# VHH binders against Acidic fibroblast growth factor intracellular-binding protein (FIBP), part 15

Target 1, 363 residues: Acidic fibroblast growth factor intracellular-binding protein (FIBP), of Homo sapiens (Human) (o43427)
Amino acid sequence: TSELDIFVGNTTLIDEDVYRLWLDGYSVTDAVALRVRSGILEQTGATAAVLQSDTMDHYRTFHMLERLLHAPPKLLHQLIFQIPPSRQALLIERYYAFDEAFVREVLGKKLSKGTKKDLDDISTKTGITLKSCRRQFDNFKRVFKVVEEMRGSLVDNIQQHFLLSDRLARDYAAIVFFANNRFETGKKKLQYLSFGDFAFCAELMIQNWTLGAVGEAPTDPDSQMDDMDMDLDKEFLQDLKELKVLVADKDLLDLHKSLVCTALRGKLGVFSEMEANFKNLSRGLVNVAAKLTHNKDVRDLFVDLVEKFVEPCRSDHWPLSDVRFFLNQYSASVHSLDGFRHQALWDRYMGTLRGCLLRLYHD
Short names: E, the ipSAE of ESMFold2; O, the ipSAE of OpenDDE; V2, 0.75 times the mean of E and O plus 0.25 times the DockQ between their complexes.

## First folded at step 8 (VHH)

Design f10 (from e3 with Y103W; framework vhh_7b18_3; at its last look DockQ between E and O 0.01; V2 from the best seeds 0.00; counts 0 for: pae E 18.5 > 2, grease 27.6 > 24.2, placed apart)
Fold by ESMFold2, look of step 9:
Structure f10 (fold): chain B 363 residues (1-363), chain A 123 residues (1-123)
Amino acid sequence: as target 1 above (363 residues)
Amino acid sequence: QVQLVETGGGLVQPGGSLRLSCAASGFTFSSYWMGWARQVPGKGLEWVSYISSGGYTEYQDSVKGRFTISRDNAKSTVYLQMNSLKPEDTAVYYCARDSSYEWDLSGYSFDYWGQGTQVTVSS
């Protein structure tokens, strides 16, 4: 009988280097050229014609795999490809991987159908191929569409439906969280920030400011709570107006300043600058809370944090250690204010905000 | 329930100026990004400018340096100051509220439109 199997064994052989070229958006022709440059003809004794045929065969296999990669559990249940479990995980993880430069261009935008022109512009700006830009954008949309109406942990839902590593699932959780809430990330004042900086803040907000944060320990077993990590807790945001007393009541503001200054005297290199600017910094941080209450469009949160806190502290040359000392004491001293009755609300707000500000501060 | 009403259009010579106003009602104006779009004969509908809730502005390349968008949250009003007008600026100008539905408009999509005001630049 005619033997058409020129490979050893019955395991599907997938070349990881060719997979990378396919993911990066190279044509078969360009991929062959890059493979020749790598020395593969010298290593194997293959002709250029054989290499082109092999590359084309890999690309056809990857196109067939791609539909399974859109729903990764289907890859586990198919019988056509004999792929070991560790290599299945690798194929999935690499398919959903993204470039920092790409995600930074789309972060916080509503994940709707991108046009060829918009993706062309991003491709030109970043140097990432148009095909790779489309793959990455489509992956963000696909994950968003699967999880947008799901109850429970956003990270767990992403892991279960897409079989991603914990790290990549957390990154996707941040991406869809930003897209759902439409945070502004593209203003010039924010260009010093990486995706990692925003993702860190997203993780804190998902943990502490969402409906999922409220429903983690139900106190009424007969009540069915719809908890979703994607949606900010509207009651929490509305309650933030109560924090305004910290800057509207002159006696509370003066006492808060006195407590912080007493605790930090001799410990802060920028003490004089902090003392002179305390009331403006506190008004800035509390007015961010008030804006979240009054302006239900949270889009400007990061712009406001940078303008009201990061820029003033950077202009006075605060080292990161002094920023940390200030934020820790600023937050803690409110617990010593006898006239203030919103300690749990304050802790929920500042617990997240302090972490975000420290991450946003690049000294 | 949402209403947007434009005023200030008219006939002007090339190099002239006009100021468009858009009075908004039926929603919390200060919470929304607002914009202007125009219906240009032969080109269809195109965006002109956006202004964020915080006052940050963006402009189409063809109007940069000539047009200025602004807002007055206390009056629930968006303005478009149009200077150095050219015949190709002739269009019906619409005020719009952003819903971010489709990002062919730089990732922003308008969900409510005014009735439009005609701007004609001719000599």
Scores: ipSAE 0.000, ipTM 0.123, lowest interface PAE 18.5, mean pLDDT 82
Fold by ESMFold2-Fast, scan of step 8:
Structure f10 (fold): chain B 363 residues (1-363), chain A 123 residues (1-123)
Amino acid sequence: as target 1 above (363 residues)
Amino acid sequence: QVQLVETGGGLVQPGGSLRLSCAASGFTFSSYWMGWARQVPGKGLEWVSYISSGGYTEYQDSVKGRFTISRDNAKSTVYLQMNSLKPEDTAVYYCARDSSYEWDLSGYSFDYWGQGTQVTVSS
């Protein structure tokens, strides 16, 4: 029946920040007031009404559900009164399904099938009955199912807005999904949240390399790596060298920097504390890479890549609306500068990144 | 012991409506999530909708806004109201009970299925 308008530019970013504040325990009114006081959002009754609407954008629903999966039961109880009526029923059902001890055991374990032995072990350790553990595992499975459905909707929305092929839409959806979800997959951990499509790709490629994950590098029969350090993965070094082409594009870098600065302005009050942590992580990754090579030129390439694509991003938290904003602007700008050549490189990098993520996810 | 019996299928014209019912027996119906899945001729099995013990519902994108799942715990029955039917909705529709013991990242897992009921949408 009722529909919510899709916000553009600052309105979308501000709205996502307001959602984050109430998820963190602020009332809708207080979240709006806090953002207005920071000079980021004009005080309007319409904005509060949108947040109280029975209709919610898929991206915001997905972000909410991702946070809900990791929230302690006591926080959910506090937030329940601040959530639109249509979402309260879902949260009430999920909230009453979980014991705090059960949630700690489930979140402390790697994602895996809940066998009868796993349930017996949890029951013994926590004192919760097997029947209750079975019920709670079923509900936990339902939370994952809803999150996967939202991911599917995200793929459809990205494809529709950007006219991307199924493969590219899936790659972007996977990146966005993992950026906003911190899940353990097998022996690897995905704990990366960043701003900007290119900065995120660069960080994930560096992280996958340092974790020993190997993706399918772009193939170029005319390219050689004779001058590269043999102690490093040759395909990974080729990927980084090719990303250098994007770093060298002044118009693209100017656009990227502008978009990142715009996004960060909208989030400064809530996410400023994460700037130091993000920089420390990026610095650590560069230092690890430097220790694995004797080639100064390769180290300099790593440093330059991180500084130009990763350093401008000062927060490790990505709202899905912000990523959508970046993807829209990048698609239009790449097409304007040299669409076909840059799009081909983009396609190759996304394919390689998808391969790495799928291996880490065990999907 | 566990039985799921579907009724309400049939032949209907495009744009028409049908209501499917699934009568459950042999288990505590109110404690289980229930769902509907369909098999289009020549294609694989496709999930359509599910409903939780508490009444939360979810739908496959192609049927959202047209189909409504509901349940009556007093009658141990789950329903699928199908409106604005299209030729591509032609399929055998199955009622299914969710598995309570196998947690899996693959999503919804059904452990018991009905016999199926044929829905044909044609002029």
Scores: ipSAE 0.000, ipTM 0.094, lowest interface PAE 22.4, mean pLDDT 48
Fold by OpenDDE, look of step 9:
Structure f10 (fold): chain B 363 residues (1-363), chain A 123 residues (1-123)
Amino acid sequence: as target 1 above (363 residues)
Amino acid sequence: QVQLVETGGGLVQPGGSLRLSCAASGFTFSSYWMGWARQVPGKGLEWVSYISSGGYTEYQDSVKGRFTISRDNAKSTVYLQMNSLKPEDTAVYYCARDSSYEWDLSGYSFDYWGQGTQVTVSS
């Protein structure tokens, strides 16, 4: 309490470079060494002693601020530290920023009390300091715990309660969404994918496949209305089994193929390959939908998409533009099937799936 | 780095012809749909034509029957043959690459553009 009094009424000067070192988990000693190596002494004419003192002072300040950073609105309303609004935003944004390498290791895993062992392994693998790993993990967990109790837009809730930029809030929404649904992201076949790829898919799923997407309050009292944007719409997922008719009914499958082939004839460089593999691709896409009816299979969504669609198209050397064109026609042609009665369901499914597949389709 | 360089623009009389070329580099040309757009000063960018990887072509209604888009994958070049030019065709013409992930039933969404080439149709 007495140390906080020293800063009352004074503008708090924050060195961004020192803040970065602190966030990266360096000790004062290591931070000083890094600053020396950067040529700061030569640039400023300062002594090593002054540099050490300066670094220590900043670290003390950051330590005191960290409590406020756990609840960013408190940073704005506190009167102890005189920090300009722009600098406040910077402190918050940087504190909640994360390393892509780290998030890829924890994405889809339960945000429970991480074992010391797990973080040690990640630290070693990524080269990120353990302290930084812990901070990032705790941030993910903290955001998760706060927003799991809230109704409404996940992104908006994150932005409102943590004062993050729209971009960072969207990223955290993706992290929370993946953790909640326990999507598997660590499989070898998915290693080529970046966090950005998964985040893109998460955004589409949150917008279209969650309870919040339908705008209607679930009539089921047992429906956890409180997690509208975190949970997949169970009714929707159960209904997806109705799409099986598209591949189970031979007449529908053949007609669908005919419509797509007629539309794409002479337009695709890989038309012959597409025609030859149409039934397999369609079965793949429809079966993925059918599997989503089971919670355990939801975990394998991305692996299944890669195995059942992305890899086959890659194997036949489909250009991205042809994939897009195919998916457009594949989806649209279903509306011309007189025997198919689940068009709205199909559109909800394929509208999201198309975007995800296109994003996943890269080298 | 993706680069698109347009050539072939110039001054032509009404009823005349021009052939625009676009040399592409920095990406696998054969894997992308390509197109042309034009912009009149003070107006927005207008789509003119595009060509698929398989050679499928589409045209804006205003240029149908007069313009022809083609591509040479070996040369990583897309062309726009413009015949029966009209004063209304006066614009800066841009070569563009399609790579959108967004839902578009039209099948095109451009992401990279060249510097453009001026086409002026005047008597």
Scores: ipSAE 0.281, ipTM 0.719, lowest interface PAE 1.6, mean pLDDT 90
ESMFold2 (binder alone), look of step 9: mean pLDDT 82; pTM 0.835

Design f15 (from e3 with L105F; framework vhh_7b18_3)
Fold by ESMFold2-Fast, scan of step 8:
Structure f15 (fold): chain B 363 residues (1-363), chain A 123 residues (1-123)
Amino acid sequence: as target 1 above (363 residues)
Amino acid sequence: QVQLVETGGGLVQPGGSLRLSCAASGFTFSSYWMGWARQVPGKGLEWVSYISSGGYTEYQDSVKGRFTISRDNAKSTVYLQMNSLKPEDTAVYYCARDSSYEYDFSGYSFDYWGQGTQVTVSS
């Protein structure tokens, strides 16, 4: 515990709380703003007014990202384990996908690039298979690369727009994270951050629609639907309607949400076709949301989608072991249900989802 | 100095098997990662399989479960055992030595290639 005590302090607690909120699905800017506004700020050498300023918010966001980027493996491990057990599994899949011994070797050698000799050496020293070492090295580089990209994008954006309100800065940072594909490194995508960026944008869109909800009722919903008569918008609306029907069934809700979370979240670097489809749907969502402040039907479908499978995925815990075992277990669970509703839509959905999940491991 | 010589190619019917061998010389074979790549007539090079100095193996998805790469450091030879061959496996197969430069997760970095050996799968 004495080693744990050296990481306890006002600055460390601020970094830990901001990091934890980020892992809980808040944007970095939102996490910093919540921390500042909650009054749980370090008082050493600063007044409350200074700590509440935009300048201090920018500094703390930057400082948190720098500490995360350069954090010792032990600190990262402790931060993860201070989070409730149900969230720890999601965080291990999303932000911690490497063995502590491997990380210690990589950081101890200050490896930003790896030679084949370095990987063979690490494998020999740690006892980890070379396949696992390659996967972990790729994931380690990817995680830190994405953190660096997010930091750079956020800092540049906030510096350029420091005259804007906190809300506008946060909203813009969230959109920038999504639009600039900060979840991608090289040719390999990070599905967990793609999902996080989608969730941030979904929250932003819901908030903006909520602010517009007291506005006038649509004068002609059909004309607005006709204005959205594009192939992509039609496919998006059809997908939302199909998901809404499947998710609405009470008996299937938890199984369906867990399967969707596993499919959307995936594993680091393994989704290819599914990630492209998810990104197309996310782009469709942003485009639809931007156009449909007064279209109640589409707003309601989007709200239902976010509430019933995007939001729950953030807190749900699912075993992410062997995909074949997972699919067989889920199929057996679905098959055991009496009086299954919407069989035809479910069969079509399961066929598509099963194909995507199999590609995760066999593509 | 560095020389890679492939053997074992030929004509085989669908469902048949072939074993390719690559004899290496001019370098410390045991210290290098080795691989196989193939070129279908009219198409670009396609990576097939990789074997590390420590014996770890990787395969392209289209050949996984059907092909097996192995090495014999005492003989300075790398092998590709090809089972359940399909017409789409018809190609010139090249043995290659991986460079000892920075590891690039974007793909393979081969610095020396063999002459190639023709594999034809047809009835």
Scores: ipSAE 0.000, ipTM 0.183, lowest interface PAE 17.4, mean pLDDT 48

Design f23 (framework vhh_7b18_3)
Fold by ESMFold2-Fast, scan of step 8:
Structure f23 (fold): chain B 363 residues (1-363), chain A 122 residues (1-122)
Amino acid sequence: as target 1 above (363 residues)
Amino acid sequence: QVQLVETGGGLVQPGGSLRLSCAASGFTFSSYWMGWARQVPGKGLEWVSYISSGGYTEYQDSVKGRFTISRDNAKSTVYLQMNSLKPEDTAVYYCARDSSYEYDLGYSFDYWGQGTQVTVSS
């Protein structure tokens, strides 16, 4: 277990309430105060100290995730130890298990390998026991090995190295992977991507990530993540070839884009037709796909889109601010604040979805 | 009544610096994404920078590395630090509030300031 894994908190879910407070610009102290006032201590049985530690951990994770989405791999090294001085003593004890004096000595000596004599010297200078120095050095080496291995896909780096919740990690990983490996290769490709095209492609990548992943938790994360990266690329290209038939039918393409946007939003309350008939929609999409393609995988893709993304999103009420981070990149590239009205585009897609649903059900 | 008031514009020589400020009132400032946009003479409006409620920042490619957006939630103020100014940065700069709700993807501005003139000339 690396010290980085300890730092992010080994949790199965990122706390949505803490995420919202972070997005709203509250400081850790103010966020803790608001959470206490909401009755969280009584609900969870946690102490105020545990809540503060948890809130700080989540805030650092959100900040690191935000930076990693845009940071080149070589900058990840400097982000790992970006802990405010006022919090270092508490966080080192609970998350990093490093003494500041020890880290300074290791970095000052540029030690990649620790000899007994080097560790004896550090022990003498800092007053830390030799046994503790050896343990800390081994942990330090593991942390930096992880950082150095973050030269591959940014998607793999986020999921593997920061122990994010599976759902949020997959959502971020798929979108980042698509942006990093499809949109960032070749300036000309970015000029032709519309919001709807980006959303369609992002959903396809998310679906391939979820469906094509070789195991839930890789046995060897670096090796397995590299393999998944290659498999996703191959499956993505195959899916694009199969879906090329759908591009010729604007109504079907708009339907799929609308489903992607609905899934990414995480809220369905405004789209009662989707909520009322999601199972019939799934069946209808299979029937529509069967008319244009005989590929079972394409038909299964539509079924899985509804079942895995639409149904869970309906239950979660989760805000999808991560989508905003990536879509802003492409909106900014267009430089049209007045010309691109996202609300109008969304309404157009929902109108198309309604029309397609009426035709599919033949009410 | 939502109100955004820009200050800090002026005349500066190429290579110089200016810091723009935007004082916001009439809403819970800390809950909103804020941005800066500019209107260059003879051109349309173009986006310059965004800052999220949590401090995430994004920049137009032409200003990246030269401009820095920041916010002070206690003062309900957003800032744009402009360094290494070029003649092509001459524009009216607008502060804007993003209409971001949990339900909206948050890519549209719903309120704008009056604008402040920035002129970069020898």
Scores: ipSAE 0.000, ipTM 0.102, lowest interface PAE 21.8, mean pLDDT 50

Design f24 (framework vhh_7b18_3)
Fold by ESMFold2-Fast, scan of step 8:
Structure f24 (fold): chain B 363 residues (1-363), chain A 122 residues (1-122)
Amino acid sequence: as target 1 above (363 residues)
Amino acid sequence: QVQLVETGGGLVQPGGSLRLSCAASGFTFSSYWMGWARQVPGKGLEWVSYISSGGYTEYQDSVKGRFTISRDNAKSTVYLQMNSLKPEDTAVYYCARDSSYEYDLSYSFDYWGQGTQVTVSS
């Protein structure tokens, strides 16, 4: 019996911490080690624990993907549907992008039509054999079918929360409630999901809101003083009022507060990007608020929320969440592909994922 | 357990030809890049040629058009065909295995053969 079999076969009999770490993509053995490490980090400080968790996020993603690629088809279906929606989204995003990039860069046209020179050129780019690439691609196709089915269902589910609910606070609360209910056991509801999982859902929400709010980038200050600015301010004011109520709830767990901080950072990002035509992240929140709104109530509430919640959340406590947020923000920009897609960072992550999977196929 | 054994060196006149062979054992030969490097007497080590897992080849500028690297995965052997040899090609030639599985990593040899002497003189 493998750790993968334990996860899909009888998760109710394992320790809650082990189950949570398994959902984060760790083996049972790794989960035990991480539990011990987590206890030690708690003795030294929360900042150290958060930083360590963020540096391990790539390892979690690789572990989950590795299990999916090597699992029997029956277990793949069971495992995927038991994973929290945020981790499903992360797996879909990483695996879908990886498969597309891998096919384009390595297998694509060369698999069907090519000369020895063309096939060898691909090998030069990857440093591996075509035989290994073919085996990896065949396994990718098997997993990709299940991932695409899951992606369709997840996208529909997320869009119901984002597009049919017009206010950020309601959508945010709905996602947190939905994720929480999947793992409700007595009082330990959110301990089954990592901060990264919740932050990913929040980033996806903010990206949809950002794209919906700015569609086409304003290129001059005058355009931001028309009727569209009035409508944006009205919705933004309502969202801020609702978020203020949510963050003031004393019964909320730290994870809920962290998610709200992530959402508020996204609101700041929208205003910064609007002012700078999607290309500049402003450093001055007060300056941004003053430039982008003539509504004093909106400005005052925005400043109040930032002073209480956003400033503490802009530290180095969420490096991987911030990276995913920035990649998502810029990846949809039509106006500056080279500037906004952060290709070097994305290629680095993709290169690491490819290398990990390809080594598994060679060994 | 990784072993690389070179053969085929010797004395040849300028304009002559030699074929070097490298028999590999102790690893999955077909999965690795292989290369040849040489050390001219009194000089440092310099790379001569690479061959990828898929058979793509690269050459140092001074040997392009004269040398050909090839491999036989069924025999776990890599070859260096040297034509139009010049006195400056006199060196100890080493067979080497590249440690890199990924293109984004710098080329780095992790295992070397014992070397074979090539002397080009009149």
Scores: ipSAE 0.000, ipTM 0.086, lowest interface PAE 23.7, mean pLDDT 46

